# Designs tried in a protein design chat: miniprotein binders against Checkpoint protein hus1 homolog (hus1). Part 37

Target 1, 271 residues: Checkpoint protein hus1 homolog (hus1), of Dictyostelium discoideum (Social amoeba) (q54nc0)
Amino acid sequence: MKFKAKISKASILLKTVQNIMKIYNECICHITPDKLRFIIQSDFNDGMQVFCEIQRSLIFENFTIESLSDNEIQFQLDLESLRRVLQSATSNGVSDIFTNLTKVRGGPVLHFIIKSGTSGTVIFQDIPIVLLTAQQMAQINEPTLPDPLVHILLPNLKNLQKVIDKMKNISDCLKIMIAMNNRLSFEVETSSGSISTFYSGLDHPQFGDHVLSPDLQATVCVDIKKFAKVLHIHQLKPSEVVLCLYERSIIVHVVLTDIMITYYLPVLIKN
Below, E stands for the ipSAE of ESMFold2; O stands for the ipSAE of OpenDDE; V2 stands for 0.75 times the mean of E and O plus 0.25 times the DockQ between their complexes.

## First folded at step 20 (miniprotein)

Design sm1 (from sj6 with D23P V64I F73W; at its last look DockQ between E and O 0.89; V2 from the best seeds 0.79)
Fold by ESMFold2, look of step 20:
Structure sm1 (fold): chain B 271 residues (1-271), chain A 92 residues (1-92)
Amino acid sequence: as target 1 above (271 residues)
Amino acid sequence: SEIKVTIEVGKKRIIVFVDGLTPEQLKALMERVFEYIEKMGVREVEITVEADSPEDAERLAEIIAEILRRYGWDEIKIRPEGDTVHITARRK
């Protein structure tokens, strides 16, 4: 089993890790010949899931991967540990960043060597990992869901985050309504009433060739603190962010060049 | 909170972050660092060990001293200073 690479574009990888680790710190990393995936799928974070997929050519150069499992390698890691390595590698100057998988007496590690292009400084850093078998990895699948009830492009995420951050101080439950006539609203209940914010003129992306009636609408409730964590993704400046409502979950699709991040968040049941 | 080992070899500097490693993983990392230094062909190193406590700094310094002796470093001087330990080593 062999993995080694030179890391390019460490800054986008760092920002990606920083955002998904807000959901949960323990992560499955899956490396294939063409993709790097980060998967958060743990009952310990109360049903939230994250599937992040990055094209290998975006972040790896001089890439070698060999395994008896179709040249795929999968392992658990601590995202804070990876964040620290990427932070060390990201500086005001340029650095060459090399990584490889190493098996040592204390257990396997990802080994990192960071060489400054302008100074003689070299940084050594290891991340302990837990290797997964191909059989263990086969139990880790992205959920398959039918078409959403309703869906919409989210407005400016930075501004939305500010609104949601204010609302989360008032209530734990966020009511989300999407109408297929370009309307979106967010609502929280107070002791004496409710506070709502409304958006109009938002587009509905087309999935395949189906078109939903403009008369369709749906409303769900979610944990507002969990939804607020998802909104930090604005730091990656995604090109499109699609919110989909389902009966028992919502999905946030985040699209960037060569990166796709999908968040799954359970719907709260109302009496 | 960062536990690190800084090694000065001439005008070059090597920094080793050891946070979150088991003792065996830490020892393996340091051995790889000294394998790297061995290829440089140097006869003198200055090492600074920074930890969260004097006890932890001393323990890490002891691991480093053991590795230095294994690679034939003859003159080893250790100077504890609070949460930091300074090591100088020389060989023929």
Scores: ipSAE 0.711, ipTM 0.923, lowest interface PAE 0.8, mean pLDDT 88
Fold by OpenDDE base, look of step 20:
Structure sm1 (fold): chain B 271 residues (1-271), chain A 92 residues (1-92)
Amino acid sequence: as target 1 above (271 residues)
Amino acid sequence: SEIKVTIEVGKKRIIVFVDGLTPEQLKALMERVFEYIEKMGVREVEITVEADSPEDAERLAEIIAEILRRYGWDEIKIRPEGDTVHITARRK
């Protein structure tokens, strides 16, 4: 098993890691010849899941991977450690980052070398990892969900984050309503009433082969703190973000150039 | 609180972060660092070990000192200072 690469877009990777780690620090990394994937599973994170896919060519240069499992490698790592590496590389100007998988006594590590182009400083850091088998990885699948009840493009995420941050202080339960007539609303309940924010004129992306009726609408409640964490993805300046409502979950699908991130949040069931 | 080792090699600086590593993994990392230093052809190094406690700093310093000895460094001086340990070594 071999893996070696130069990280070419450390800033993009850093921003991605910084956002994903807000969900959970423990992450599964899956490296293939074509893709770099980060996966956060629900079993450890109060029902939230994250599936992030990045085109390998965007992040890695001088890329070499060899594995008995179709040249794929999967492992568990701590995202904070990775964040630190990437932060070190971006804080001191332009730096070259090299990484390789190394098996040492005591267990496998990701070895990082960061060379500053300006200061002459070289940084060494190893991140301990847990290697996963192909069989274990096969059990880690992105949920196959049917067509959503309703879906809509989110408005400007930065502005939405400000709104949600204010609402977060009022209630833990965020009521989300989507109407297929280009309408989205957020609502929190207070002791004296309710506070609502309404958006109109939002587009509906084509989802599947079925066109949903404009008269269709759905409402769910989610943990506002969890939803707020997702909204930090605005830092990556995504081109489109789709919100999908299901009976038991919501999905936030983020589309960037050569990057896809999908967040899964559970719906709060009002007993 | 990050445990880090700073090595001054001539006009260059090497920083090593060692958080989360087992003792064996740490040793392996430091060995790679010193292999890198060997390739630089330097004959003197100044090392600063910063840890969360004096005990941790001393343990790490001992590991480093052992590696230095194996690589043929002599005149190794170790000076503890609170949560920090300073090491100076020379190579003939």
Scores: ipSAE 0.801, ipTM 0.941, lowest interface PAE 0.4, mean pLDDT 91
ESMFold2 (binder alone), look of step 20: mean pLDDT 79; pTM 0.768

Design sm2 (from sj6 with D19N D23P; at its last look DockQ between E and O 0.86; V2 from the best seeds 0.00; counts 0 for: other shape alone 3.402 > 2.5)
Fold by ESMFold2, look of step 20:
Structure sm2 (fold): chain B 271 residues (1-271), chain A 92 residues (1-92)
Amino acid sequence: as target 1 above (271 residues)
Amino acid sequence: SEIKVTIEVGKKRIIVFVNGLTPEQLKALMERVFEYIEKMGVREVEITVEADSPEDAERLAEIVAEILRRYGFDEIKIRPEGDTVHITARRK
């Protein structure tokens, strides 16, 4: 089993890691000949899931991968450790980052060498990893879902984050309504009524050839603290963020050049 | 606990960050570092070990000293200063 590469865009990878680790620090890293994936599926994050997919050519140069499992390698790692490596590379000006998988007594590691182009300083860091068993590998599949009930492009995420952050101080439950006539609302209940924020004129991206009727509406309730965590993704300045409502979950699709991040949040059943 | 090892070799600097490693993984990392240093062909190094406690700093410093002896460094001076240990080493 072999994995070796030079990391070509450490800044983008760092920002990606910084955002997904807000959901949970322990993740599954899946490396294939074409893609690098980060997967968070843990009961410790109350049903939240994150699937991050990065095109290999965006991130890696001089790439070698070899395994008896179709040249795929899957392992569990600590995202804070990866963040530290990437931070070291981006804090010292122009740096070359080299990584490889090594098997040592005490367990396998990802070995990193960071070479500064300006100072000649070299940094060594290792990240311990846990290679996945066959049972664990079988559990890392992203769900396939039908078309959403309704969907909409989110408004300015930075501003939305500020609104949601204030609402979470009031209530634990966030009511989200999407109408396919370009309208979106967020509502929380107070002791004496409700507080709502409305948006109009938001686009509905096309999913294939299917166009939903403008008369369609759906409303769900989600944990507001979980939704607020997803909104930090604005720091990546994505090109498109689509909110989809389903009967039992909501999905946030985050699109960047050569990067796709999908957040899954469960819908609350209110008593 | 977090450990930082700084190695001065001539005008070059090597930094090693140690976090969350088993003793075996830590030793393997340091051995890899000294394999890199050996390619430089130097006869003198200056090393600073910074840790979260004097005990951790001294423990890693002894591992470093053992590795230095295996590479033929026979003049090794170790000077503890609180959470930090300074090592200078020379060989013929």
Scores: ipSAE 0.717, ipTM 0.924, lowest interface PAE 0.9, mean pLDDT 88
Fold by OpenDDE base, look of step 20:
Structure sm2 (fold): chain B 271 residues (1-271), chain A 92 residues (1-92)
Amino acid sequence: as target 1 above (271 residues)
Amino acid sequence: SEIKVTIEVGKKRIIVFVNGLTPEQLKALMERVFEYIEKMGVREVEITVEADSPEDAERLAEIVAEILRRYGFDEIKIRPEGDTVHITARRK
């Protein structure tokens, strides 16, 4: 088993890590010749899941990977540790970052060397990892969901974050309504009434071959704090963000150049 | 909360972060660091060990000192200062 690379887009990777780590610190990393994937599973983080996929060519240069499992490597790591490495590389100007998988006594690690182009400082850091088998990785699958009940493009996320930040102090339950006539609304309830924010003129991406009726609408409730965490992704300046509502979950699909991030949040069932 | 070893070699600085590592993993990392230093032909180093407690700093300093000896440093001075340990080392 061998993996080594130079990290060429540390800033993008840092921003990505900083956002997904808000969901959960423990992450599965899957490296293939073509893709780098970060996966946060629901079993440990109160039902939230994240599937992040990055084109390998965007992040890694001088890339080498060899394994008995189709030249794929998968492992568990602490995102805070990775964040720290990437932060060190980006804080003092342009730095070269080199990483490789190393098996040492005490367990495998990701070895990092950061060389500053300006200060002459060299930083060494190892991140302990847990190697996963191909069989274990096969059990980690992105949920296959049917077509959503309703879906819509989100408005400007930075502005939306401001709105949600105000609402999160009022109630834990965020009511989300999507109407297929280009309308989206957020609502929280208080003892004295309700606060709502309405958006109109939002586009609906095409899903499959089925065109949903403009008269169709759906409403769900989600944990507002969880939803707020997702909205931090605005820092990556995504081109499009799609919100999909299902009976038991919502999906936020983020589209960037050579990056795709999907968030899964559970719907709160009112008993 | 960051545990690190800073090594001053002439005008160059090497920083080693060691958080979350087992003792064996830490040792392996430090060995790689000193292999790097060895290639530089350094005969004198100033090292600062920073940890979360005096005890942790001392343990880490002991590991560093052991490695220094293996790499031919025979004049080693260790000075504890709270959560920090200062090490100076020289070799012929």
Scores: ipSAE 0.802, ipTM 0.943, lowest interface PAE 0.4, mean pLDDT 91
ESMFold2 (binder alone), look of step 20: mean pLDDT 71; pTM 0.685

Design sm3 (from sj6 with D19N D23P V64I F73W; at its last look DockQ between E and O 0.81; V2 from the best seeds 0.78)
Fold by OpenDDE base, look of step 20:
Structure sm3 (fold): chain B 271 residues (1-271), chain A 92 residues (1-92)
Amino acid sequence: as target 1 above (271 residues)
Amino acid sequence: SEIKVTIEVGKKRIIVFVNGLTPEQLKALMERVFEYIEKMGVREVEITVEADSPEDAERLAEIIAEILRRYGWDEIKIRPEGDTVHITARRK
């Protein structure tokens, strides 16, 4: 098993890691010849899941991977450690980052070398990892969900984050309503009433082969703190973000050039 | 809190972060670092170990000192200072 690469877009990777780690620190990394994937599973994170896919060519240069499992490698790592590496590389100007998988006594590590182009400083850091088998990875699948009840493009996420941050202080339960007539609303309940924010004129992306009726609408409640964490993705300046409502979950699908991130949040069931 | 080893080699600086590593993994990392230093052809190094406690700093310093000895460094001086340990070594 061999993996070696130069990280070419450390800033993009850093921003991605910084956002994903807000969900959970422990992550599964899956490296293939074509893709770099980060996966956060629900079993450890109060029901939230994250599936992030990045085109390998965007992040890695001088890329070499060899594995008995179709040249794929999968492992568990601590995102904070990875964040630190990437932060070190971006804080001191332009730096070259090299990484390789190394088996040492005590267990496998990701070895990082950061060379500053300006200061002459070299940084060494190893991140301990847990290697996963192909069989174990096969059990880690992105949920196959049917067509959503309703879906809509989110408005400007930065502005939405400000709104949600204010609402977060009022209630833990965020009521989300989507109407297929280009309408989205957020609502929190207070002791004296309710606070609502309404959006209109939002587009509906084409989802599947079925066109949903404009008269269709759905409402769910989610943990506002969890939803707020997702909204930090605005830092990556995504081109489109789709919100999908299901009976038991919501999905936030983020689309960037050569990057896809999908968040899964559970719906709060009002007993 | 970050545990780091700073090595001054001439006009260059090497920083090593060691958080989360087992003792064996740490040793392996430091060995690679010193192999890198050997290639630089330097004969003197100044090392600063910064840890979360004096005990941790001393343990790490001992590991480093052992590696230095194996690589043929002599005149190793170790000076503890709170959560920090300073090491100076020379090579003939």
Scores: ipSAE 0.813, ipTM 0.946, lowest interface PAE 0.4, mean pLDDT 91
Fold by ESMFold2, look of step 20:
Structure sm3 (fold): chain B 271 residues (1-271), chain A 92 residues (1-92)
Amino acid sequence: as target 1 above (271 residues)
Amino acid sequence: SEIKVTIEVGKKRIIVFVNGLTPEQLKALMERVFEYIEKMGVREVEITVEADSPEDAERLAEIIAEILRRYGWDEIKIRPEGDTVHITARRK
């Protein structure tokens, strides 16, 4: 089993890691000939899931991968450790980052060498990993869901984050309504009423070949603190963010150049 | 549990960050560091081990000294100072 590469865009990778680690610190890293994926599963973070997919050519140069599993390698790693490595490479200007998988008696590690082009300083750092077996890998699947009940492009995420952060201090439950006539609203209940924010003129991206009636509308409740965590993704300046409502979950699809991030957040069931 | 090793080699500096490694993983990391240093062809190094405790610093210093001896470093001076250990080494 062999993985070796030079990391070409450490700043983008750092920002990506910083954002997904807000959900949970432990993740599954899946490396294929074409892609790097980070996967956070629901069983450790109160039902939230994250599937992040990065095109290999965006992130890796001088790339070699070999394994008996179709040249794919999967392992669990600590995102804070990866963040520290990437931070070392990006804090002081121009750095080359080299990484490779190393098997040692105490367990496998990802080995990193960070070379400063200007100062001649070289940093060595290893991240312990846990390799996943073929059976463990078979359990790692992104959920397959039907078409959403309703969906909409989110407005300016930075501004939305400010609104949600204020609402977060008032209530644990966030009501999200999407109407297929270009409307979106967020609402929290107070002791004396409710506080709502409304958005109009937001587009609906096409899902499949069916057009939903503009009369369709759906409302769900989610944990507001969890939704607020998802909104930090604005820091990556995504091209497009689609919010989809389902009966038992919401999905936030985040699109960047050569990067796709999908957040799954459970709908709260009120008794 | 956080350890930083700084190695001064001529005008260059090598920094090793150690966090969450087993003793075997740590030894393997340091062996790769000194494999890198061997390619530089140097005959003198100055090493500073900064740890969270004197015990951790001295333990890593012993690992480093063992590796240095294996690579033929025959003059090794070790000076503990609280949570840090200073090592200087020379070879022919």
Scores: ipSAE 0.731, ipTM 0.928, lowest interface PAE 0.9, mean pLDDT 88
ESMFold2 (binder alone), look of step 20: mean pLDDT 80; pTM 0.782

Design sm4 (from sj6 with D19N V64I F73W; at its last fold request DockQ between E and O 0.89; V2 from the best seeds 0.80)
Fold by ESMFold2, look of step 20:
Structure sm4 (fold): chain B 271 residues (1-271), chain A 92 residues (1-92)
Amino acid sequence: as target 1 above (271 residues)
Amino acid sequence: SEIKVTIEVGKKRIIVFVNGLTDEQLKALMERVFEYIEKMGVREVEITVEADSPEDAERLAEIIAEILRRYGWDEIKIRPEGDTVHITARRK
């Protein structure tokens, strides 16, 4: 088993890691010949899940991967540890980052060498990892879901975050309504009524050749603090963010150049 | 707990950050660092170990000293100073 690479875009990788680690610190890293994936599953994360996929050519140069599992390698790692490595590389200005998988008596590690182009300083860091078996990886899959009930492009995320931040001080439950006639609303309930924010004129991205009827609409309730965590993704300045409502979950699809991030957040059951 | 090792070698500076490693992983990391240093062909090295406690600093310094001896470094001086340990080494 072998993995070796030079990391070419440390700044965007750092920002990506910083955002997904707000959800949970432990993740599964899955490296294939074509992609780098970060996976956060819901077992101890209050039902939230994150699937992040990065094109290999965006992040890695001089890339070598070999394994008996179709040249795929998967392992658990601590995202804070990875953040520290990437921060070290970006804080020194222009730096080359080299990484490889190393098997040692105390358990495998990801080995990093960071060479500054300006100062001549070289930094060494290792991140301990836990290799996953093919059986363990087979139980870690992105949910398969039918078409959403409704979906919509989100408005300016930074502005939306400000609105949601104010609402979260009022209630733990956020009511989200999407109507397929370009309308979106967010509502929290108070003792005397409700507070709502409405958006109109928002586009609906296409699912292939099929479109939903404009008179369709759906409403769900989610944990407002969890939804607020997802909105920090605005820091990556994504090109497109799609909100999809399902019976038991919402999905936020975040699209950037050569990066896709999908957030899953459970719908609340009122008891 | 975080440990930082700074190694001054001729015209170069090498920094090693240690966090969350087992003893065997730490030894392996330092072995690779000194393998890198061996390729530089130097005869003198100055090492500073900064830790969160004197015990951690001295423990890592002992590991480094053993690795230095394995690589043929004959003269090793170790000077503890609180949470920091200074190591100077030479070889003929």
Scores: ipSAE 0.746, ipTM 0.931, lowest interface PAE 0.8, mean pLDDT 88
Fold by OpenDDE base, look of step 20:
Structure sm4 (fold): chain B 271 residues (1-271), chain A 92 residues (1-92)
Amino acid sequence: as target 1 above (271 residues)
Amino acid sequence: SEIKVTIEVGKKRIIVFVNGLTDEQLKALMERVFEYIEKMGVREVEITVEADSPEDAERLAEIIAEILRRYGWDEIKIRPEGDTVHITARRK
């Protein structure tokens, strides 16, 4: 088993890691010739799941991977450690980052070498990892969900984050309503009433082979703190973010160039 | 909360982060670092070990000192200072 690469887009990777680590620190990394995937499973993080896929060519240069399992490797790692590496590489100007998988007596590690182009400083860091088998990885699947009850494109996420941050201080339960007539609303309840934010004129991306009736609407309640964590993804400046409501979960699907991130949140209450 | 080893090699600086590593993993990392230093052809190094406790710092310093000896460094001086340990070494 061999893996070696130069990290070419450390800033993008850093931003991605910084966002997904807000969900949970422990992550599964899956590297293939074509893709880099980060997976956070629900079993460990209070029901939230994250599936992140990045095109390998975006992140890695001088890429070499050899494995008995179709040249794929998968392992568990601590995202804070990875964040630290990437932060070191981006803090002092342009740096070259090299990484390789190394097996040592104490267990496998990801070895990192960061060479500063300006200061002459070299940084060494190893991140301990747990190697997973192909069989174990096969058990880690993205949920296959039917067509959502309703779906809509989110408005400007940065602005939405500000709104949700204010609401977060009022209640733990965030009521989300989507109407297929281009309307989205967020509501929290207070002792004296309710606070609501309304959006109109939002587009509905085509989902599946059928068009949902404009008269269709659905309402769910989710943990506002969990939802707030997802909204930090605005830092990556996604082109489109789709919110989908299901009976037992909501999905936030983030689309970027060569990056796809899907968040899964449990529904607390359905109305 | 960051445990790091800073090595001054001439006009260059090497920083090694060692958080979360087993002793064996740490040894392996430091060996690679000293192999890198060996290629630089320097005869003197100044090392600063920063840890979360004096005990951790001293333990790490001892590991480093052992590796230095194996790589032929001599005149190794170890000076503990709280959560920090300073090491100086010279080589023939």
Scores: ipSAE 0.821, ipTM 0.949, lowest interface PAE 0.4, mean pLDDT 91
ESMFold2 (binder alone), look of step 20: mean pLDDT 85; pTM 0.842
ESMFold2, fold request of step 23: ipSAE 0.733, 0.725, 0.730; ipTM 0.930, 0.928, 0.930
ESMFold2 (binder alone), fold request of step 23: mean pLDDT 84, 84, 84; pTM 0.838, 0.838, 0.838
OpenDDE base, fold request of step 23: ipSAE 0.803, 0.802, 0.803; ipTM 0.944, 0.943, 0.944

Design sm5 (at its last look DockQ between E and O 0.89; V2 from the best seeds 0.80)
Fold by OpenDDE base, look of step 20:
Structure sm5 (fold): chain B 271 residues (1-271), chain A 91 residues (1-91)
Amino acid sequence: as target 1 above (271 residues)
Amino acid sequence: DIKVTIEVGKKRIIVFVDGLTPEQLKALMERVFEYIEKMGVREVEITVEADSPEDAERLAEIVAEILRRYGFDEIKIRPEGDTVHITARRK
């Protein structure tokens, strides 16, 4: 088993890691010849899941991978540790960052070497990892969901974040309503009433083989703090963000060039 | 952050060691000193920074052991709170 690469887009990777780690610190990393994937499973983080896929060519140069399992490697790692590495690489101007998988006494590690282009500083750091088998990885699958009840493109995320941040202080339950006539609303309940924010004129992406009726609408409640965490992804300046509502979950699809991130949040069931 | 800073002439080497087992730490430091060896360095100034004096001392001992293995025979260790300063020379 071998893995070696130069990280060419450390800033993009840093921003991605910084956002994903807000969901949960422990992450599964899956490296293939074509893709780099980060996966956060729901079992340990109160039901929230993240699936991030990055094209390998965007992040890694001088890439080598060898494995008995179709040249794929998967492992668990601490995202904070990875964040620190990437932060070191980006803080002092342009730096070359190299990484490789190394098996040492005490367990496997990801070895990092950061060489500053402006200073005579070299940084060494190892991140402990837990190697996973192909069989274990096969059990980690992105949920296959049917077509959503309703779906819509989100408005400007930065502005939406400001709105949600204010609402977060009022209630833990965020009511989300999507109408297939280009309308989206957020609502929180107060002791004296409710506060709502309305958006109109938002586009609907195409889903499936059928077009949903404009008269169709659906409403769900989610944890506002969890939803707020997702909105931090605006820092990556995604081209499109799709919100999908299901009976038991919502999905936020983030689309960037050569990057796709999917968030899964559970719907709060009112007793 | 727990780190080892090695000053070699005008160059600085910083080694972050958080989260590592003792064996993993030793392996990392060995790789660092292999790198230093290739530079042909005969004198180093090292600062070990940890979260406690005890941790700093333990880490310093590991560093000192590796220094000896790489031929450094004049080693001075000076503890200062949660940091340890090491100077080393080799013939």
Scores: ipSAE 0.804, ipTM 0.944, lowest interface PAE 0.4, mean pLDDT 92
Fold by ESMFold2, look of step 20:
Structure sm5 (fold): chain B 271 residues (1-271), chain A 91 residues (1-91)
Amino acid sequence: as target 1 above (271 residues)
Amino acid sequence: DIKVTIEVGKKRIIVFVDGLTPEQLKALMERVFEYIEKMGVREVEITVEADSPEDAERLAEIVAEILRRYGFDEIKIRPEGDTVHITARRK
């Protein structure tokens, strides 16, 4: 089993790691010849899931991977540890980051060497990992769901974050309504009434071959603090972010060039 | 925040060892000294920083043993709180 690479775009990888680790610090990393994936499962993070997929050529150069599992390698790692390595490489000028999988008596590690382009300083750092078998990995798949009840492109995420952050201070429960006539609203209940914000004129991207009637609408409630965590993804400047409502969950699809991030968040209250 | 800083002339090597088992730590340090051996140096100055004097001394002993394996026979160790300073030379 062999994995070796140079990380060429540490800044975007750092920002990606920083955002998904807000959900949970421990993740599964899956490396294939074509892709790097980060997976956060729902077991102990209140039902939230994150599936992040990055095209290998975006972040890895001089890439080698070999395994008996179709040249795929999967392992658990601590995202804070990875964040620290990436932070060291991006803090002061240009640095080259080299990584490889190393098997040692105390357990496998990801080995990192960070070479400064100017000072001649070299940093060595290892991250302990837990290798997963192909059988263990087969149990970890993104949910297959039917078409959503309703869906919509989110408005400017930075502005939305500001609104949701104010609402977060008022209530734990966020009511989300999407109408397929280009309308979206967010509402929280207060002791004296409710506070709502409304958006109109938002697009509905085509979702497969099915076209939903403009008369359709749906409303769900979610944990507002969890939803607020998702909105920090604006820092990656995604090209589109689609919010989908389902009976028991909401899904946020975040699309960037060569990166796809999907957040799953459970519904608290129906309607 | 546990690290080993190795200075050879004007070059600096920094090794972070947080979260490693003793076997993983030793393997990392051995790879670091394999890198240093390619530089062909006769003298190194090392600073070991840890979260306690006991941890700093334990890490310094591991570093010293590796230095001896690489032929450094003039090893001076000076503890200062959570930090240990090591100067090592070989002919």
Scores: ipSAE 0.727, ipTM 0.927, lowest interface PAE 0.8, mean pLDDT 88
ESMFold2 (binder alone), look of step 20: mean pLDDT 75; pTM 0.719

